VH-VL binders against Probable D-xylose utilization operon transcriptional repressor (gntR). Designs and how they scored, part 44

Target 1, 226 residues: Probable D-xylose utilization operon transcriptional repressor (gntR), of Paenarthrobacter nicotinovorans (Arthrobacter nicotinovorans) (q8gal4)
Amino acid sequence: MDATSKRLTRTTVASQVRDFIVMEIAQGRLPLGAPVREMEIAAQLGTSQTPVREAFRELAALGLLESRIHVGTRVRQLAEKDLVEAVPIRSALEGIAGRLAANNYHKHAEEVRGSFEAMKEVAEGGDRRVFAAASTTFHRSVVRAAENASLLRAWNALGIEVMTILAMASSDIPLDDAAESHRPIVDALEAGDPELAEHALTHHVAAYLPATAHSNGGVDAAVQAS
Below, E stands for the ipSAE of ESMFold2; O stands for the ipSAE of OpenDDE; V2 stands for 0.75 times the mean of E and O plus 0.25 times the DockQ between their complexes.

## First folded at step 16 (VH-VL; framework fv_tarlatamab_arm2)

Design v7 (from u6 with heavy chain S57D; at its last look DockQ between E and O 0.45; V2 from the best seeds 0.00; counts 0 for: pae E 2.1 > 2)
Fold by OpenDDE, look of step 16:
Parts: sequence; C-alpha cells; structure tokens
Structure v7 (fold): chain C 226 residues (1-226), chain A 122 residues (1-122), chain B 109 residues (1-109)
Amino acid sequence: as target 1 above (226 residues)
Amino acid sequence: EVQLVESGGGLVQPGGSLKLSCAASGFTFSNYAMNWVRQAPGKGLEWVARIRSTKNDYDTYYADSVKDRFTISRDDSKNTAYLQMNNLKTEDTAVYYCARIRYKDFLHFDYWGQGTLVTVSS
Amino acid sequence: QTVVTQEPSLTVSPGGTVTLTCGSSTGAVTDSYYPNWVQQKPGQAPRGLIGSTYNKHSGTPARFSGSLLGGKAALTLSGVQPEDEAEYYCLLYYGGAWVFGGGTKLTVL
C-alpha cells in the first residue's frame, strides 16, 4: 500500500504572488530599489492584500524585498559585496545539486535540456535581463533535479535571480558565449557523472564573481577548496 | 501594425508538394522566431515547425509528425517565412497558421496570421 | 511522446472566476517549460494571451493571469465576461519544440 501521498503542494495564492513578483524583478519591471506596494500588486493580480502580504514576508525572508518602518517595502538593492558573499555559497549549493541531479537526470532531462535550449534562444535576442532570467531558470531546473527540498529552499534564499541580473549587467561577455558556457553542465548531467556535474557547476558559478573580487585572493581559495 | 499573412494553401493530391509563405510586416522580422501551427478541421492546434535566426545561421525544429517531409525556412530580406511540404498525406489537411515568437521578453507566441487552408485529397 | 493535458471543458458564470490548467506527462510544469496560453474563438485565428507563464501580451485583458499551480501551468480568469467564451490552448516548450494541449472549451453561462 505504497501511500506515496503525492502531497499536491497546494500552491497558495501567496506562492503565486511570490512567483509573480520574482518574475517582475527578473524582467526588470520591478527595478532594484523600487518601491513595491501591496495594494498595487493585489490589484494587478486580482487578489486580496492578505496573500500579498504573506508573499512580501516570504520575499523579505529570502532577501529580495526589504521593509522599512515608515518607508514601506522595496526591492532590495544588492551591493557588490552581497554578490561576493553569496557566490561561494551558491557555488557550493549548486555543486551539491549537480552531484545529486546527475543520479536523477533521466527524470528531469526534459526540463533541464529545455531550459538550456531556451536560454540559448533568448541569448540571440541580446537582452541581458531576459538572459539572466533564463539562466536562473536553467540553474533552478538543475537544483530541482536534485530532488532535495532543503537544498532548493537554501538556494532560493540566496536570491539567485537578482544576483544573476547583477552579474549579467556588469559583464561584457556576449550572451551567446554566456549561454554556451552552460553546456559542460548539461553534458555532465547527461553523462550521469556526479563529479563532473559538481565540477562544472562550481566552476561556472565561480565565474560570476566580479573582476574586482578576483583580485582579492579570497575566491581562489574557495575554488581550490572545492 | 503587426501583420502576418499566410499564402500558398490549396488542394493537393496525396504524395504531392506545396509551399506555404508567411509575409510579415510591422516589426523587425529578424528579431523573431517564426512558427507554423496547423489545425485540422474540428481539431485542436498542432505545432509543426519553428525557425530562429542565429548569428551565423538558422536553427530549426520540427514536430515528429512532419519531420523529414516538411522544411521550414525564412528570408529575412523579404520578411517572409516558408514551409515546404513534401509527400503530403491526408492527415496533413489543415489550416496552417504562421505565428511569431520574440526573444526580448522570453518566449511568447504573441501574433498569429489568419491561416491558409491546405487540403490533401485524392 | 510528451502529452500536454488540459480540461476538455469548463463552465463559468458571468463575473465568476475560473482556472484552466495545463499539465505535462513528463512531470511537474515549471517555468522551464515557458507555458504559453492561446485563445481561439469560433471561426477566428488563434490569439496569444500569456507567454512564459506570467507575461501578458499586448491587448490581453487584465482579468487574465498566468501562474504555476500544483505542478501545472494555470490560466485564471477573474470576472469572466461573455466574450471570453472560447477555446483556450496551452503550449509548453521542450527544448526547441512546442507541444500544445488539447484545448479547453470555456463556456460562459
């Protein structure tokens, strides 16, 4: 009696609101530092303020939104320092994800491969924000393929969407090259090689560090330790 | 105003060939992927093929049902997409629509043509 | 072969709310599948409504919204109007190829 109770994770209205806001940020319709109003979001989505408030709390906990007394809620303005601090953590988490995903890849191959191809397509459009979002979608698909809920929660808490936007905005790498740089990850996963997948992901993520961070000897130590 | 106009449809015998055209206007054609989607009488929509421009070439995808029989192409200088249909079968009878996807806002099917009817009958 | 599944038909009263769903045989639908929604009225060509899960096309009424729900893509109509009676198709992206659902006939009664 294999009660695999497929807990239909009731995507709550709040979850939908959260996803919407993340998308708005990723696509630049909610710029970094921009105010976000509960009433406006509620009106846009045709919902009450209650689920929006819940979503705001969740997003604040994830570091995407910040709420200040008397100022209201805003999209967090990430500093370069935040990126420098987050990249090693992201690298570690995605390394773990890659290792796990390699073992489960067959179940998630369509999602991962599809997201990779989509990223390549949007790269041709030349919009760095759109590319950043597509890249995030790809990386998320890999983390999902790890089938580890704790890992996914930790990964989501880093605010990868915003990080990626910042990284792409500061980079002069052609988007087609940026897209292609993900190929080793896909290849490793397709090969079902956990070690290769981990290596591919950790190295890829490390490349998102600003050039200024590379000059401060700390990143080399983190990459060498992995 | 964005316009997509399909042409080239008609009656053809099984095993015959037909070439459809989609003339685009009102937008920068090269910035969009072009698709063919068909609808058999009284049935749902079926994606047929997609072509996108790359820096140096074109990237094409086909549905399994038309693979090796149909060829999608485009001429960006003429703002036109094409569908060469060979070895046509009765099951290929449908209204064929042209639809665009733009990359600047992710992947969106936003505009569709009015369609052209292809009838494959003996 | 990948199959995309939609409700064959749904009925809603004017002013009501209805949610259409789009599922994949490959597993849970995520933003990686870039769900699109297309509306087709009788005797008319299809029209794009939603792209990439959430993004409304130009001309899409505000009462339409896209989301992910329970491992499926979802189209929600809030405050349904009589003119919303139509066939609604979802399509999902699979690495260059697209797959349409069977469509949902929405009746406004």
Scores: ipSAE 0.801, ipTM 0.923, lowest interface PAE 0.5, mean pLDDT 89
Fold by ESMFold2, look of step 16:
Structure v7 (fold): chain C 226 residues (1-226), chain A 122 residues (1-122), chain B 109 residues (1-109)
Amino acid sequence: as target 1 above (226 residues)
Amino acid sequence: EVQLVESGGGLVQPGGSLKLSCAASGFTFSNYAMNWVRQAPGKGLEWVARIRSTKNDYDTYYADSVKDRFTISRDDSKNTAYLQMNNLKTEDTAVYYCARIRYKDFLHFDYWGQGTLVTVSS
Amino acid sequence: QTVVTQEPSLTVSPGGTVTLTCGSSTGAVTDSYYPNWVQQKPGQAPRGLIGSTYNKHSGTPARFSGSLLGGKAALTLSGVQPEDEAEYYCLLYYGGAWVFGGGTKLTVL
């Protein structure tokens, strides 16, 4: 292959390693806390270590992997404390995203409506982890519709997909109801109503706080103390 | 083993009608959306229609090229999907495949039938 | 109407690496379009390889990987084998409807 093909191939493989690991986590095949070894990933995907190391750096920046000196790389653990800390930030970010997206919805309507329809289809299968991934895709489409790169970067840094998987795995809500609970967001965006969209997203995201956080003095207690 | 078997193809004049069948086995048919995809001789694949499972009241979706002429349906008691094709045109000449969407691994076209040939010619 | 665009043909040597792309006339391809990849060998029915951008069908060889690159869906074959010679179609989800690309004929010398 020419030099351009070699360079493209490495970039492609690094993106593939990133995406492969995200999917393995989302599908439960790579558990939280599990070790992830560079040589094993390289062998499995038929590539050298260089693009794998690059993907590992990117995943660590996204909060999905962590590396410790002399211990190696593993999938980051997500605990109730992480949810208590992250949900108010996510709620604020998605509220802003809704307000901005309402102004841009006409350019993104196909994508946002499509991801909502996909979420409803996935709910038919009854797999909560697959649904969590579809839900995350929907929220990402709304954040993308805000057309604010800084907002998207901040949103991505919260590890939303992993948090959503954890929340859905510990919930008994019927998936059809979970999908339908996103309709107020779509309705507000289609109406072009920034304040309604902000409220719908803020309210929806706030429901991700774990019940134990309310009992153990989490975000609600901190807000009340302020 | 998942199997999809199409039937009902044949020669028909323009303006005529045909009904295709897709007999399914090896999975719980009622839990899957079913699709028809066609391929004109020497051409690429074209998605034609989809019908959802019973839980969604058999909601249907069609490509613009067939929307007013084709009807997708299903009979879960027979594990069979159907494509009723009316007002056929020469452009409808193709091999017609049925395919399913797998929800377990996300939205995924995983299994296809072997196809049935429809020829629309005077 | 919506058009999904693929390279008409690509050539790769056995053992080489090749990337097929899939673009949308409506804009950048994202995970919201649930890109699928389908393989079809001459005289055979199509066979699903990858769905939802990244997810391999249970029979899909490890050398196949899906991704999103530069606003397009991508299928990368690493360590290509002679049996990979086929036509490869992508398809994208547009809120109820699916649209196929024109297909890429992959030739393995």
Scores: ipSAE 0.540, ipTM 0.779, lowest interface PAE 2.1, mean pLDDT 83
ESMFold2 (binder alone), look of step 16: mean pLDDT 91; pTM 0.938

Design v8 (from u6 with light chain S52T; at its last look DockQ between E and O 0.56; V2 from the best seeds 0.00; counts 0 for: pae E 2.3 > 2)
Fold by ESMFold2, look of step 16:
Structure v8 (fold): chain C 226 residues (1-226), chain A 122 residues (1-122), chain B 109 residues (1-109)
Amino acid sequence: as target 1 above (226 residues)
Amino acid sequence: EVQLVESGGGLVQPGGSLKLSCAASGFTFSNYAMNWVRQAPGKGLEWVARIRSTKNSYDTYYADSVKDRFTISRDDSKNTAYLQMNNLKTEDTAVYYCARIRYKDFLHFDYWGQGTLVTVSS
Amino acid sequence: QTVVTQEPSLTVSPGGTVTLTCGSSTGAVTDSYYPNWVQQKPGQAPRGLIGTTYNKHSGTPARFSGSLLGGKAALTLSGVQPEDEAEYYCLLYYGGAWVFGGGTKLTVL
């Protein structure tokens, strides 16, 4: 595109490409460490390479893609140490989100309840990667309910979907139990209690620490949640 | 091969009753939620009812248009879902499909039956 | 009371590109509503195309793609074929219940 192209139009397509790539990673269709090619993504989405290139640069800046000049672009390989580093930050962000969302819940109740019910239904299928995506959708609905665009952008930058997949791969928690462990969050939001919602989210997210880091090789039921 | 076969449709007067069946094969029926979807002649699709698996105590959900008149049920020993339709109205005239949702690959409606026609007229 | 809204009809030439949209009366459509798209040709049962916004059913042609756009779910057909002439339904998940849109009749001329 040239300089007369609307910036918002190109940015909008680029954000759609970004969201698509994140979902493909979460669903396992783009494995961690896998090469990602601009022309293939552009063809798949029916768009030019320009917005795809912008999405790649944005994802690389956010740490989800790794790009080296003349070598290519890959999905960043995430390890247990990345989870240990990210969880405290996620816990703080979601705690803030819970406090704010409790004040706005009436406008978002259908969405949050619906995503919680979807998580329970997905658990019936028994696929841990599918569940991780549904859990991430639930948490995003809570962060959306905070009505703070800066918070949502910061939250998205942590690669939550990929981190949730890594946590689920390290755990054998029954998926029905993992889904049910989110109920205290819903209850706190429905009560409209900002302090309780903040507490429920920070403690729930803090339990995502890898078994190796959390219990030196053991697994706590709360750690197995999502 | 997954297969869903509906039966039990026919002509009924307003106020009458019918029971539809959906016979399933090619998958472990007791692990899946089942849905009924209808389509009035020349109209669009309308979701009617859903029954969850045994693990969820066969929880049921209904569209407002049929609540208290229709009952969805299942018999896992026969791999069959049912739709009991009571106090039928002319607006219930439709082809009734049963459908399965694919949870293993996300929330996808993957398999549909060919439908059975219910006509309610006086 | 919840209504899912689609364009009643759209026309596209063979080889062209068209985007169908799916809105909710309750607000913006997000990934929380698990948008699905189904295709129905005259006299046939519906066929699933897309679930969870982006995820293609097996056998869905590559020319179909799903997305979220401007607070709506969207189905884009690129390089439309004459056999794509059909009715297309969106459906959204509302915590145990599904709601279909009114359907879009796609005409390929």
Scores: ipSAE 0.541, ipTM 0.779, lowest interface PAE 2.3, mean pLDDT 83
Fold by OpenDDE, look of step 16:
Structure v8 (fold): chain C 226 residues (1-226), chain A 122 residues (1-122), chain B 109 residues (1-109)
Amino acid sequence: as target 1 above (226 residues)
Amino acid sequence: EVQLVESGGGLVQPGGSLKLSCAASGFTFSNYAMNWVRQAPGKGLEWVARIRSTKNSYDTYYADSVKDRFTISRDDSKNTAYLQMNNLKTEDTAVYYCARIRYKDFLHFDYWGQGTLVTVSS
Amino acid sequence: QTVVTQEPSLTVSPGGTVTLTCGSSTGAVTDSYYPNWVQQKPGQAPRGLIGTTYNKHSGTPARFSGSLLGGKAALTLSGVQPEDEAEYYCLLYYGGAWVFGGGTKLTVL
């Protein structure tokens, strides 16, 4: 009777700080390029500077924050080029996630379905930043459903939150349509079809490329390689 | 100032019907989802129903405990949400609160009314 | 049926720190559940404190903070005040429906 020690992943204070900052960025309260101060974050969260500093280091490693000597720490300002480079990688990772999640969907159905419905709900509000955050939450739920820690780490390293914000800001797609575009992913997962799920995710992610990126043939290559 | 004011509560017999109203002011009503939450005497809070305006209609959700008996609706022109309660049971006795969800900032229960008491008794 | 679980009661001294938790029977609580926290004082209507895991409402004191902790949503009060004595409810989102926890009675002694 193998006591699967439910490793209570002790969410460290630093991890909480990280998540908070990510959310602040996703929600636009920390704009791209904005300075982030350790003391202010510590005060807001009622914690010491030590875990905040650790969080900053982690976020810098993930490319969400940048620290410059004498300038301090700022939210990284991602360029369109960064998005173009990251989208194929994101597509591949989420494709893998979809395939894996399809096999385990029954364990994660509530989270994935819930996040999808929430995304649809906020789409009606018309705020593209809020929608971007909800979208990221949905995609994260799918990656979590893959039950692959390495995959999740790789996915997190891409800075999907910021990418999604940029993608939504540059897109003229109505948010209700954008929300509905996720339905094939959910349907595939519910069907327990790994191939269909992979396809749905890879195609979905590819669609978020700026129009300028499509002209350079990069999207077609990524889709064909899947 | 944001205000939510519930009305329509009272005494009703089992099997009876009652319609509650929630009058909203101080904000753009159509930009918010409206909820009904109830609290039985000495008990915790229970979510009852939610209604959100869509481009073409309304999206509604119900707790299993009230499904098929209660109907949530809204009139955006009157800034009012409603809860039609049919086939009332003794266990439906509670203070009924209306609460808004601000979905422009995700999903936040930020404002609540003062509640209206519904008593179902023979 | 999905069950949301909270501590029935907690006690904290004035000026102290306390953390309330909110767990789901469906598994680990994540941002996908859009955790909300509501305060209710005796004889009063509920008041929203935090939404979307981390976001404080207008009027929520700075000493309140939301987080995810150990697969649960968490509400932390740092520098607890006597007026913080109340019932605290968490809400989790499940695909359109909301589920309340049983509430935590916080006593400040």
Scores: ipSAE 0.394, ipTM 0.765, lowest interface PAE 1.4, mean pLDDT 88
ESMFold2 (binder alone), look of step 16: mean pLDDT 91; pTM 0.936

## First folded at step 17 (VH-VL; framework fv_tarlatamab_arm2)

Design w1 (from v2 with heavy chain S57D; at its last look DockQ between E and O 0.60; V2 from the best seeds 0.00; counts 0 for: pae E 2.1 > 2)
Fold by ESMFold2, look of step 17:
Structure w1 (fold): chain C 226 residues (1-226), chain A 122 residues (1-122), chain B 109 residues (1-109)
Amino acid sequence: as target 1 above (226 residues)
Amino acid sequence: EVQLVESGGGLVQPGGSLKLSCAASGFTFSNYAMNWVRQAPGKGLEWVARIRSTKNDYDTYYADSVKDRFTISRDDSKNTAYLQMNNLKTEDTAVYYCARIRYKDFLHFDYWGQGTLVTVSS
Amino acid sequence: QTVVTQEPSLTVSPGGTVTLTCGSSTGAVTDSYYPNWVQQKPGQAPRGLIGSTYNRHSGTPARFSGSLLGGKAALTLSGVQPEDEAEYYCLLYYGGAWVFGGGTKLTVL
């Protein structure tokens, strides 16, 4: 096969750089608050600075990176306020994704089931940051099953992996229980029930909110997510 | 230094049995899933079997080509994984490698043994 | 019935750039399949290079990078060295089981 003959589908170099940086944050190799340099990322990925700069712009728009004149770019030190603002939006988007995915699930079942199994396996290692990455991969597979490019694009803009890291950092829930809490989502999709899938996703995502953000939500509801 | 050392290979008749061992050192064996991968002479790699870590009740997985004939197991007190191969066929002739999956940062095949040769011949 | 597809062979000049690809018969390869890349030189045991799409193993040179490209997993070598001549396998995770591609023989001339 000709190494120079390739076709783009919907992934660009800038999108790949963005996903790489999100993973580095999730794994703690780019700690919250740490400096991030375009030249170093470009060298690490074997690319020019242009797609890295675009990825930085996207991540800054998400609030994951922060740039200040004469100071440079850093991983943003995210707080409870950021979760309170982002979770309702994620909940709405994933609710829509669940509803749409229920009608398409058979075509995506292997991918969704596989990412659920991977999340359970990662839980065995006991590393909460690795689990956050696996959880994000699972949720992305559900959003992909919706077969709606606009929805996937909107979802990707929310910084879901970092949001999940923050939730896991404030929780001591056993990772096995966190993984198992995703089973109702898979079950609803396999049943082909759009309304049930929407509710399962919305309920699951809403549990990421800190207890102080819920009207009468208990600490257990807020910390049992992911 | 991480090391995986396979043993137990040899010549066997079709229909026979062999048990392979993979002795591990240099890491906390009980935290890792272990895999067997084989390579027939002049051919590519084929995943054979996987056994998960202790926290996952040592769940096992098999390639369709060996299901019901091969059994993967482990003894964490001996830092050893095993592959019991029954009802061997000529197409099972291969070098058998053990490999580990690193859980601590991702699902990775990071370390491999040097392999042990199994020859199934009449 | 899953098949993982790689280019059978590729050639690159020293210092050049080459991209190896890894496709799935079930559809687009995504991060859900946890793509891994393994190098095997003649007469040697395999060696892990990259896992989880992007993550280099300890000792993997920086000239190796992993990505998702055009619905496939990809391994890019930038600034190829003569010692990179080897066979490269990808493998994909399918919910407990792993499937290897057929391998790509990389020739460095």
Scores: ipSAE 0.562, ipTM 0.793, lowest interface PAE 2.1, mean pLDDT 83
Fold by OpenDDE, look of step 17:
Structure w1 (fold): chain C 226 residues (1-226), chain A 122 residues (1-122), chain B 109 residues (1-109)
Amino acid sequence: as target 1 above (226 residues)
Amino acid sequence: EVQLVESGGGLVQPGGSLKLSCAASGFTFSNYAMNWVRQAPGKGLEWVARIRSTKNDYDTYYADSVKDRFTISRDDSKNTAYLQMNNLKTEDTAVYYCARIRYKDFLHFDYWGQGTLVTVSS
Amino acid sequence: QTVVTQEPSLTVSPGGTVTLTCGSSTGAVTDSYYPNWVQQKPGQAPRGLIGSTYNRHSGTPARFSGSLLGGKAALTLSGVQPEDEAEYYCLLYYGGAWVFGGGTKLTVL
């Protein structure tokens, strides 16, 4: 089996580990600040430590994990400052994504529409963490629909999963209303209107920023962006 | 203990009607979406219908194969889901399972009933 | 019509590792499709194993893991046991509706 095949398999396993950890965080099974141990993850997934380590590196690069010397690896605790700084970037990236996705929507309609419906379903469950994950899944589907790998990488690097969880945890917005707030995005994409899609996404992200964050540049703006 | 018990299966002629019931116990019924899934003899599983409770109503979805013939419903006060099957065809012959989806914790098919057999034959 | 595709059959030795896949005719399978895996043994009702791509249900052994692989949903069994011989079905979510794959017969030899 050619060295290339082995490398592909290893990368695949690492990717699987990464996705697993992301889901654990999104679903609250790995709380923010919680330690993550390579050996434990390896044991849980029935894999070696090597792909787990690689996954940890990737997740660190994505800002979901942090490694400290002599302390080990933990789920990142996002500070309010981090959220405030990330919101404008997220808004810009998702605006771009919306514009591009509107042109490609026909190829991605099932994924985008499905994720939107799923988000509405989980909203009925009343779990804010679950909703946050579903919301992130929806937004990711839109970014994927843009068919721009660079954009997706940049978007992933923001750690939106964690940010959204934090935002939703701090918000008192009813989940059904939160879910419905995404409808303009879907409508714009279905209409194939790039400008409308960009506007819908940009405003959506901005609306989750607390009004106080607009005035003082403070943490309150990040909570509303979920 | 979570339990789902299907009933109402039997022999029916083509064009006939049958109503299945799924009695749920051991959990808060209203917090779950209910599904019907069927399995023809010696064949794979086929999703039939889903119903979830909303604030003011119910949301239902159907497979194309049963659309306009089958109706899924639920009575949360009785912890029971139903499947009204009309204009039955021979191809509807199957064991019918009810299964719950937990949407408080994402979308998970976690528990299934033992099934009830529906035979459509002349 | 959306078609979900699985391997018809796979064989694995006891203690071995096997990966089942679940593909969609609509394109790459992502977490947006909320892949579920269901196990069915002969003469028994189906049992849920994995939900939402990665989440093990109560009672699902740790040797079962869900993932996304190469544009497909995947179920990996590490350290396969004889009792794992069964039919495995994947389910994908399409905006309210669910679609089953054709199932994979796993033989443990």
Scores: ipSAE 0.765, ipTM 0.891, lowest interface PAE 0.6, mean pLDDT 88
ESMFold2 (binder alone), look of step 17: mean pLDDT 91; pTM 0.938

